# VH-VL binders against q8is19r433to663, part 12

Target 1, 231 residues: q8is19r433to663
Amino acid sequence: GSNIIAQQITIIDNEMLMAIPPSQFLHKSFSKESKSPQFHDMVSKFNEWARWTSSEILSKEKLVERVVTLSFFIDLAKSCVELGNYNAANAIVGGLNHSSISRLKLTWERLSTKVTQDYDRLLSLFDLSMNYKNYRDEIKSTKAKIIPYLGLFPKDLIAIEEGNDNFTNNNLINTEKFRLLYQTIKKIQSYQQPLFTFKTSEPIKQYLKNISNGLSEEKDFHSISHKLEPR
Below, E stands for the ipSAE of ESMFold2; O stands for the ipSAE of OpenDDE; V2 stands for 0.75 times the mean of E and O plus 0.25 times the DockQ between their complexes.

## First folded at step 4 (VH-VL)

Design k14 (framework fv_cixutumumab; at its last look DockQ between E and O 0.75; V2 from the best seeds 0.00; counts 0 for: pae E 4.3 > 2)
Fold by ESMFold2, look of step 5:
Structure k14 (fold): chain C 231 residues (1-231), chain A 118 residues (1-118), chain B 108 residues (1-108)
Amino acid sequence: as target 1 above (231 residues)
Amino acid sequence: EVQLVQSGAEVKKPGSSVKVSCKASGGTFSSYAISWVRQAPGQGLEWMGGIIPIFGTANYAQKFQGRVTITADKSTSTAYMELSSLRSEDTAVYYCARDYQYYYMDVWGKGTTVTVSS
Amino acid sequence: SSELTQDPAVSVALGQTVRITCQGDSLRDYYATWYQQKPGQAPILVIYGENNRPSGIPDRFSGSSSGNTASLTITGAQAEDEADYYCNSRDSSGNHVVFGGGTKLTVL
């Protein structure tokens, strides 16, 4: 089921989160892979989760199988949120919201009411509106251990770096800029905690670590989507 | 610091229903499960079910399926457990607990005593 | 009616080591969690995961597991450790929470 897969995704994501040294967030290091390899490993895996979602749905030529697969990934994203893994959940939602998937009217119309409502809540949670207000409100009210959406931290750090000079108008060190950067990095570190809930399933974990092998490329998604549901 | 504050003791007749509330004080509610665990006098702990408030997803122990309804109100940070068709065997202390995805319960309410007698 | 079994009672001499066990097939896939309960009180979490203690739990408490068996070990048992101890985990389907029947620990 989707719960067991979500558990193993969460183990993988947390291992990557734990591996990121704080230096990779300093001096915009995250903008260059050579200066932030662990950060980029996690970003790359985020993109793999998204591509995996879209590719699996598009691989189902029969409508019935495609509906089952769509339902599975919505349940998977929900399970990830329930485990506190907002990073993987957002990736999966991104894959579900890809234009090649969202256009599959026949497939979407056949979802149960419950699954459709779950997807609407997921979409609302990760909505961009008002600087990710829904997501930010959610993580303020959540448990001490989560895996946050990693991509939001570079946006916050860039805003601090670009909005503040290193020196004041009097050529003194701008301590407020460095205090803001420090607070953000301490917040990231507060999420870098081990998991103590479920046991590793090594076969499933290895499958998920190597999932990019054999996925359809995004460049092909539009063509496949139109063959499945021509409109 | 999170505390779970439960509603007060209840005395009920057989065949009636009881609804117990559990309010999170100090504020972490949305992504944790709230589990309900009961304990009859002199007996062990028995999980009845729980809810994860962000999706309103209730999960019920098979024994209580059909008699128990668990809900949550995210705006008030309050979970509810309603047990219907009460029997004398339902006399117990009913605990709510903050539960990480049904793996461990790290914060417990003080319990609500429900007595079912004719 | 539980998929997890515990001995109903265990005794230990003051200062000695005791092991309380919990057995069930689901423990191959899911960690056991341990709770302490004193009369008239709510349970408290003692051990979760393989061997993690919440803040405030003495280091004389430890956990372990092998196969379908989990154990709570108390090294140097103290009078205040006298209590009922419950394990819990997921059921064999992985969908529901189950508790063991509890073990009454007596410290002599």
Scores: ipSAE 0.294, ipTM 0.714, lowest interface PAE 4.3, mean pLDDT 88
Fold by OpenDDE, look of step 5:
Structure k14 (fold): chain C 231 residues (1-231), chain A 118 residues (1-118), chain B 108 residues (1-108)
Amino acid sequence: as target 1 above (231 residues)
Amino acid sequence: EVQLVQSGAEVKKPGSSVKVSCKASGGTFSSYAISWVRQAPGQGLEWMGGIIPIFGTANYAQKFQGRVTITADKSTSTAYMELSSLRSEDTAVYYCARDYQYYYMDVWGKGTTVTVSS
Amino acid sequence: SSELTQDPAVSVALGQTVRITCQGDSLRDYYATWYQQKPGQAPILVIYGENNRPSGIPDRFSGSSSGNTASLTITGAQAEDEADYYCNSRDSSGNHVVFGGGTKLTVL
């Protein structure tokens, strides 16, 4: 089932999140891989989850199997949300929303109404409009342990950096700017906590850590998609 | 502080249905699930099912599948549990609880007493 | 398996240590959660995960696990600790929540 997979994904993501030193969020260090290797490791894994999602669906030549696989990843994304792993959930949604996947009309049309509704809810949750307002609203009210969507932190930090001068008009240090930066980093740190709800399944965890082997490359996704469902 | 406020006590006849409400005050459902747990007089706690309001999909204990319906209204931050085909054995206190990922319940309602008698 | 088992009753002398154990196959994959319940009251979360206490829970409460078992330990039992204690976890499928039968703790 998707639950056990989601749990192990969450363990992996959380380990990676915890491994990021807060210094990698300072001075736009995240903009350079050499200055923020752990941050970029997690970004790479995010992309891997997305690629995994698309690749697995595209690997199914039979329509019925493709529908089952599509349904599985929708459910997996939902399960990740249930576990508070918004990072992996959004990655999976990204893979599902890839143009090579979204064009598979025969596959999408065969989804159950429930699964389709679940997907729509996921899209709504991770809607980009108003700067991810729905997602931000969702996580704002919770004090529980979550794995936030990592991609928003650089965006938010850059916004603070570029939206505020280092010095005031009177040549004083802009303490408010640095307060905002500090608060953002502290928020990240608050999420860097261990998981305490479920145990590691080592075989599954290791499998998921090494899923890059055998995945199709993104450059081939559209070609494969067109072969599966010509239009 | 988040609180769960449940509807009042119910007295029902066998074969009828009961619907209990659970409203979250001082907060929203957020990423939490709402679980329903009942306790018959002098008995232990029994998980009935839960719902994650974002998706509206409920999970049910096998014992209650087909007889219990759990729903949630995000706009009012209210969860509902409806139990049909009531029996005398359904006489119990019914609790709603905020359930984080179905791992622990940190906020509980005060319970709703449902009495089934002819 | 969707079953957790507990001893129905245990006793402890005031100031002494008592361990309440929960057993079930699902505990191999999931941590147990412990609840305290006093007569006429809703349950209260006391331990979750391996050994996590919510705010307001005394440090004399601790949790541990081994194999298919989980344990709640009260080190230095107080009179107010007299209550029913329930363990719960997800079942083996991970799709449901299950409770133990509960343990009545008497403080002598």
Scores: ipSAE 0.353, ipTM 0.761, lowest interface PAE 2.0, mean pLDDT 93
Fold by ESMFold2-Fast, scan of step 4:
Structure k14 (fold): chain C 231 residues (1-231), chain A 118 residues (1-118), chain B 108 residues (1-108)
Amino acid sequence: as target 1 above (231 residues)
Amino acid sequence: EVQLVQSGAEVKKPGSSVKVSCKASGGTFSSYAISWVRQAPGQGLEWMGGIIPIFGTANYAQKFQGRVTITADKSTSTAYMELSSLRSEDTAVYYCARDYQYYYMDVWGKGTTVTVSS
Amino acid sequence: SSELTQDPAVSVALGQTVRITCQGDSLRDYYATWYQQKPGQAPILVIYGENNRPSGIPDRFSGSSSGNTASLTITGAQAEDEADYYCNSRDSSGNHVVFGGGTKLTVL
């Protein structure tokens, strides 16, 4: 199971990545939905992958089914990494690491050793420390097609935009600022390549595109979590 | 440019084990699979299994489950295939190949000849 | 049983078009990949993801897929195309890789 689903997620993520015009990364356009609709579509889908992960686990009243579902999403995130989809993998890990999920001690205790090790590797890969050093080191060595974690680009672009003036002290265009912006945008464009590997499963793809229709709202996660495993 | 360098030819007796190495250089080792494919003299290609080093996940063809062990050492960018309980029909050229998540193999080692003879 | 079936041999005249086929139920869900192997050499990737060529593969090579069948077409066969051709894909479970039996192409 998780392989086919990871493939369809990757097709969806890649279609969304390909649809983002480079201009949506200029002049902090990504900060406003009206100026960057395709960028925000992909951000919204990232948030849906995370919420889907948490919501599905929390929907399982029986401990055995909750363990199976938790294990499935860990395998799914792993499959996404293996396909080069770091974006969806990080979203799923975010859903797994949500406080409403991480607190379910009885569920986590029943995971197999292998699945627990896989999750630890995922947490290490997407660790926030040193500005995502582990993740950045991993993708830096990769020459194959990948879908990078989209959330790092706004952070990097804001730092460049706000840390550098548009003009030098001599009222000339700041070529260093625009060189850094150009390099970042060219990096993003290098990832906007078509996929040639996976067949589309239209039923699964459509389900995943419309996944938000059945999800619990994040505001309810804590309440549901405490009903499943009080303490 | 990625290249795969395999260990040298082996001559083994029936009942023994052989361990073939495959060292990757120039490119990503950890995130994509390394597959092992063998070819007996005059016969076709046969997939034995593979490993995705970043997670240490090995996957084996049914025919070889229980006899083959595939491992990877990320620190040396080297994958290994160990085949036990050797029989004369295991005489073959053994290839390692870089595999995009078991969809296609774009870079191949030169092959390691393993001869099993009394 | 065999997951992917190929005819064992096919011939084509120099400059003519030949089609090599690969058949199996898993091809409904996964694209076939094609490899060329010359005597004493490792296989080389020729076509992947239905109809994509790696760098260095001539444009006379193309792939197609329909239902449970995949085809490798060589348009205007050259002498150097004489080789064994293998398809591979995932098995019906999606868990393992399987190869076809191979097709020996003779260029007359």
Scores: ipSAE 0.485, ipTM 0.764, lowest interface PAE 3.0, mean pLDDT 88
ESMFold2 (binder alone), look of step 5: mean pLDDT 92; pTM 0.944

Design k2 (framework fv_cixutumumab; at its last look DockQ between E and O 0.69; V2 from the best seeds 0.00; counts 0 for: pae E 4.5 > 2)
Fold by ESMFold2, look of step 5:
Structure k2 (fold): chain C 231 residues (1-231), chain A 118 residues (1-118), chain B 108 residues (1-108)
Amino acid sequence: as target 1 above (231 residues)
Amino acid sequence: EVQLVQSGAEVKKPGSSVKVSCKASGGTFSSYAISWVRQAPGQGLEWMGGIIPIFGDANYAQKFQGRVTITADKSTSTAYMELSSLRSEDTAVYYCARDYTYYYMDVWGKGTTVTVSS
Amino acid sequence: SSELTQDPAVSVALGQTVRITCQGDSLRSYYATWYQQKPGQAPILVIYGKNNRPSGIPDRFSGSSSGNTASLTITGAQAEDEADYYCNSRDSSGNHVVFGGGTKLTVL
């Protein structure tokens, strides 16, 4: 099942999270891949999780297979949330919410009530309204292991940089700005904890590390989607 | 500093039901499981089931399937375990525990003694 | 009886090393978790995952696993280590929690 796959995704994501040096968040280094290669590796994998989700659903020409696959990815995202992997969960939800997937009305209509409710809760969790309020409320609680959605940290760091001058009106160093930056980086570091809970399945882990090979490109999704369910 | 506070001891007659509460404070409620574990006098630990409140999924041990109902109320951070058709063999201490998705229980309540006697 | 098997009792001299074992087929796929329980008290978590100790658990406690067997090792046993020790894991289906029967540790 989806729980075993979620465990292996979480192992992979945590390995990448652990590999990011804190310097890659300093001085907007995340804006250039050459200055933040490990950060960008994890962002790239986030995009691969999303693309994998959409591509697998679109690869199922038969409606019954597509419904099973859609249900699997909803359960997978749910399992990721349960394990504390909000990064992968958000990526999968992004793939499910992609316009080429959300338009598949015949497929979505055939989901069970339970799976539909689970998806609605996932959408609510990662809703962008109020600056991701639901997500931010969720992760501020104590949990044994959290892999956060990394995409929000550049937004937070940029907001601090652009909202605060380096010097006050009296030409003194603005220490509050640098305190805010430091606190954000320390919060990222607090998530960089070893994962000792799950045993590795090497066949599954290797498959997941290489999922980009053979996936449809995002640019092709709309064409494939239209062939599957014409409007 | 997560704490689990359980409801008080109960004395019940055979054939009746008992509902034990478990209130969480000082930590995450919605995304951890709350597991229920009982221990009869002089016996070992026995897992009864649990729930993960964010999705509302209850998970029951086979032995208790059909007799136990586990629920959660996110607004009060409280989980409930109801055991029906009580027998004298159900006399035990009932613990709730915060459980990382059924892998390990890091915080335990003090237990609720349920005595089933005629 | 239990899907996880533990010896019912072991003893150790003060300051010596003891190993408590837990066996079951599900341990090939899942780590064992270890709990300590003293009379009249709730259990407490001592080892989870591969070999992780919660805050407040002394480093004389360690865990290991290989094949279908997991072990809890206590080096330099102290009087306060006298307790019942339970392993737990997932059952063979992977959906339910199971406990071993418990091991009573006596410190001499």
Scores: ipSAE 0.262, ipTM 0.719, lowest interface PAE 4.5, mean pLDDT 88
Fold by OpenDDE, look of step 5:
Structure k2 (fold): chain C 231 residues (1-231), chain A 118 residues (1-118), chain B 108 residues (1-108)
Amino acid sequence: as target 1 above (231 residues)
Amino acid sequence: EVQLVQSGAEVKKPGSSVKVSCKASGGTFSSYAISWVRQAPGQGLEWMGGIIPIFGDANYAQKFQGRVTITADKSTSTAYMELSSLRSEDTAVYYCARDYTYYYMDVWGKGTTVTVSS
Amino acid sequence: SSELTQDPAVSVALGQTVRITCQGDSLRSYYATWYQQKPGQAPILVIYGKNNRPSGIPDRFSGSSSGNTASLTITGAQAEDEADYYCNSRDSSGNHVVFGGGTKLTVL
C-alpha cells in the first residue's frame, strides 16, 4: 500500500535532509552545486520523486491500470502529508500536475470522487498563492517532526539577502539582516532530526533509492502522453 | 498550550446513537490526526478510529466499522464521533486524542462518559 | 488486525527496576508507544519511538525493542509510578491503531 511506501520515502528524505550542513545555506551556497552537494542531492531526489510519479503513470498503456496508478500516487502524496513529509508530497504533486499528466482527460475523469477531492486538497495545500500561504500556515501550527518543502528555504534566504543591505546608512553592520538569516537557518536545523515513528524496510528503501532505473525522461513525457490519449 | 475539550456525559437507551465532540483549543488541526479511544469500566484502552482533518479521511477499527462515524470540522477545529446501535457494552469513557500519524497520542481530552442503559 | 499482548500485572519494590514488555507482530515494523494511566485520569504519553520521552516525563522511564517485542523500563521505581501502562502501535497493515491489554504496576 501507499502507507509503507510513504514511510520509506520519508526515511530517505529525512536522511538526506539531515545530511545537509547548515553552511550550505549561507552566502547563497545552495546556488552552486560544488558548494552545496548535499542540498543538491536532496533537490535531485525531489525531482526524481516527481519524475517517478509521471513516468509510472505514463508507463501504463491500459486505461484501467493508468487510473489505478494515478489513484495510487494521489494516495501516496496524501500519505506523505500525513507523515509530515511535505517535501515528497509536493514532489509527487508536481509529477501529477505535469502537463503530460494533466492532459490525460480519460484517466482523470475515471477517478473516484474521493480521490479527486484528495487531489484538490493537495493542490490547495501546495498552492503558490501568497507565497505558499496554505503550506506555511500548515507547518507553522505543528510541533511534530516534519520534512519541509526544501525549495522554500532558498527563496526565503534570497529574499532576506536581497531585501536587506549588509550595512546601515551609518555604515554599521545590519544586525537585523543577519538575525533573520540566522533564524531561518535555525528553523532548518530544527527539522534535521531523526525519525522515530517507523522502522526501515531495507528492501523497499533500496528499491526507492534506485527508482531512477527504468524511468522515462521528461523530454519524452508529452510524446508518451499523446500516444496514450491522442487529442 | 493545546487542549482537547470534549462534550459532556451522555445517558442513552439501547439502540440509540450518541455523538461526542472534541474541540481543539489553544491550537488548530494540522498534520495530526484525531483518534478516538474508549475504555469500558475496569477494562483497557480500545482504539475506535481516527480522522485526518485536512483530508476528512477517517480510519476505523474493524470492530466498529459500519457503526461508528468520525468527522471533523476544520473551521471550528472540532472532531466528532458518532456511535450508533448502542449496546450496554458500549458503556465507557470515550477519549479523543491528538495523534501524530496514528503513532503517538500526546494530547488527550478528559473523556466523555457514555452510559447505555434501558 | 494485529494484536499486542502484555502481562496484566507486575510488581516492583521501591527504588528497584522493572520492565514491562509488549509483544506483537506489528512491532517488527513499528515502534511501540507507551501510556501511563492512573485511576480516573486520561492516559499520559510516557515513551514513544525508539526511546523518546515527552517533556515532563522523568528520565527513569526508557523504551527498548527487540524483534516482535517492546519494553518499557522504569529504573528506580517511585511510589507515583504505580499505574496502568499500555503499549500501543500500528497494526501490521499500518492502517489501524492497536493497544495492548495493559499492565498494572504495583510499587511495593
Scores: ipSAE 0.032, ipTM 0.652, lowest interface PAE 3.4, mean pLDDT 91
Fold by ESMFold2-Fast, scan of step 4:
Structure k2 (fold): chain C 231 residues (1-231), chain A 118 residues (1-118), chain B 108 residues (1-108)
Amino acid sequence: as target 1 above (231 residues)
Amino acid sequence: EVQLVQSGAEVKKPGSSVKVSCKASGGTFSSYAISWVRQAPGQGLEWMGGIIPIFGDANYAQKFQGRVTITADKSTSTAYMELSSLRSEDTAVYYCARDYTYYYMDVWGKGTTVTVSS
Amino acid sequence: SSELTQDPAVSVALGQTVRITCQGDSLRSYYATWYQQKPGQAPILVIYGKNNRPSGIPDRFSGSSSGNTASLTITGAQAEDEADYYCNSRDSSGNHVVFGGGTKLTVL
């Protein structure tokens, strides 16, 4: 069941996105947890999706189970994209692309051709080249509701902030800088819409909210990886 | 923003194949599903299958397995539905529709009439 | 389809409330979507998810869901509401769409 799990992830991500006040994107507030707690809650959850992905795959000592789990997370990321949840999809792809996972050649070589092609499409979609061109093109006016990759907003806001002075050479307010910042924040707000399409599965939702309780620490990932596949 | 433009009416002989096109204009169509739904004269709506262009995944209703092929060309923003081994009961209006991941279809083409007769 | 069941016909007096129902086991897991179709026209989306209306759909249309049943309610039916109404949902695999048989609404 990757589709049901993708639905519950999307409910969680959307609740978190909806909870972020616009002020947390102003004046680089997102750079400090104390000034942007809801933004950082969502960043923490993004990192948790990625760590969950890597940790679950690394928890499988038997090759056949590791292949099944790897296939599951590729399908899960794909389901997230199909639901318009680019945030969780990118987090899962990040977990799959972690060096501790990508090095498991015995596992990867046993994937079906179809699953391998799906993963290649996911990598292409979230490719960072040309300022995330493939991702940006894909999200242009494609769905009634999406959850965008959250990490792109701080990147865009920092680029605007650092690429433009607050004041002109004549000590006047730079209206172009503040126009660009305002437009970016309004774009973020346009994504803060309720979801009513998916039914909530309370047991799955609670499991996903609390996944960090059983995960391996990232510092242990390479050690575990090398024990599973030493060469 | 997005419109779906379908190819024109077809008249086919039994045993032949028909290929209907559906071109999206306006926005991107890659991650939306494109569903194909038919309606025989005086009958209800019947889902045939759909495709999610970004992944190339086609899903078919069990009734049409082996007879229908749904494809998409992202470069031309066009989806296709090919139905083979045509029978008289395949006479219907064939719609393409933009589908939010097989949940709801918000934009519909105007339909392509396919008539199968001897 | 045997997956989703609708009554084939229902009538309502002008200005009164009518409820069109859709029943199937998949509705325990997925919300139904509702479409209106007038003769010679493609269907139009009227309700999606639990109770969402697309832009341009009058507020007299609403949706509800309970157990294996979904309902489309039209409060204060108008003459222009006379049409065929279809529900759809996902099957148990989550990959396939299934439609109900349709309900012909007559406004008296």
Scores: ipSAE 0.537, ipTM 0.811, lowest interface PAE 2.8, mean pLDDT 88
ESMFold2 (binder alone), look of step 5: mean pLDDT 92; pTM 0.945

Design k3 (framework fv_cixutumumab)
Fold by ESMFold2-Fast, scan of step 4:
Structure k3 (fold): chain C 231 residues (1-231), chain A 118 residues (1-118), chain B 108 residues (1-108)
Amino acid sequence: as target 1 above (231 residues)
Amino acid sequence: EVQLVQSGAEVKKPGSSVKVSCKASGGTFSSYAISWVRQAPGQGLEWMGGIIPIFGTANYAQKFQGRVTITADKSTSTAYMELSSLRSEDTAVYYCARDYWYYYMDVWGKGTTVTVSS
Amino acid sequence: SSELTQDPAVSVALGQTVRITCQGDSLRSYYATWYQQKPGQAPILVIYGKNNRPSGIPDRFSGSSSGNTASLTITGAQAEDEADYYCNSRDSSGNHVVFGGGTKLTVL
């Protein structure tokens, strides 16, 4: 079931999150792989979650199997949110919302009302409008252990860094800018905590760590999509 | 800190329904599960079901499916448990608890006593 | 059927160590969580995950897990530890929460 898989994804994501030194978020180090290898490992894994989602759905030649697989990934994203793993949930939603998947009208129209409503809620949660307002509001007051969407960290840090001068008009250090940077990094560190609720399933974990074996390349997604449902 | 405040004791006749409320104060309401757990006099804890308000999805123990309805109102940060077709065996203390996605319950309400008598 | 099994009662002398056990196949996949309940009171969380204590829970409480068995250990039991202890976890489907039957701890 989707719950056990969501747990193993969350273990993997948390291990990767904890491995990122805070220094990789300083001085735009995250923009260069050579200066932020652990951060880029987690970015790569995020992209693998999304590609895995699209590839699995596109691998199903038969409509009935495609509907089952689509429903599974919607449930999986929902399970990730329920476990506090917003990172993987957003990656999976990204894979579901890929144009090669969203165009499969015959597949989407066969989803149950319940699953369609769950997907609409996920789209709303991860809607990028208003700088991810819905997502930010959802996690703002949460004090439980979560894995936040990784992609907002660099965006927030760049906005603070480039939106504020290092010095005031009097050529004094801008203490407010550096306070904001420090607070953001401290917030990131607050999420770097061990998991305490999930047991490791080594076979499932190993499969998920190596999911890139056998995935279709993104450049082929649209071609495969049109062969499955030419319209 | 999150606190859960439950509605007061109820005395009901067999065949009626009871609706117990659980109001959360402080913290994020919608992304945590709220579980309902009952305890008959001198007996153990029994999970009835729960709800994760962000998805509006309730989950019920098989024993209570068809007879229990769990709902949540995010605007008032209140969860509800309604139990219908009451029997004398439903006499119990009913607890609500904040539940980390059905793994552990870290904050408990004080309980609502429901007595079913003819 | 009982998905999680606990002994109904256990006794320990003041200052001694006691272990309360919880058994079930679901414990191979999910950690047990432990609650303490005193008469007339709501349960309180004492151990969650593998071996984590909430703020305010004394360090004499610890948890362990191996195979299908989880244990709550109280090292140097005190009179105030006399209570009912419940474990809970997921059922075998992973979809529902299940409690053990509870263990009454008597401190002699």
Scores: ipSAE 0.008, ipTM 0.560, lowest interface PAE 9.1, mean pLDDT 86

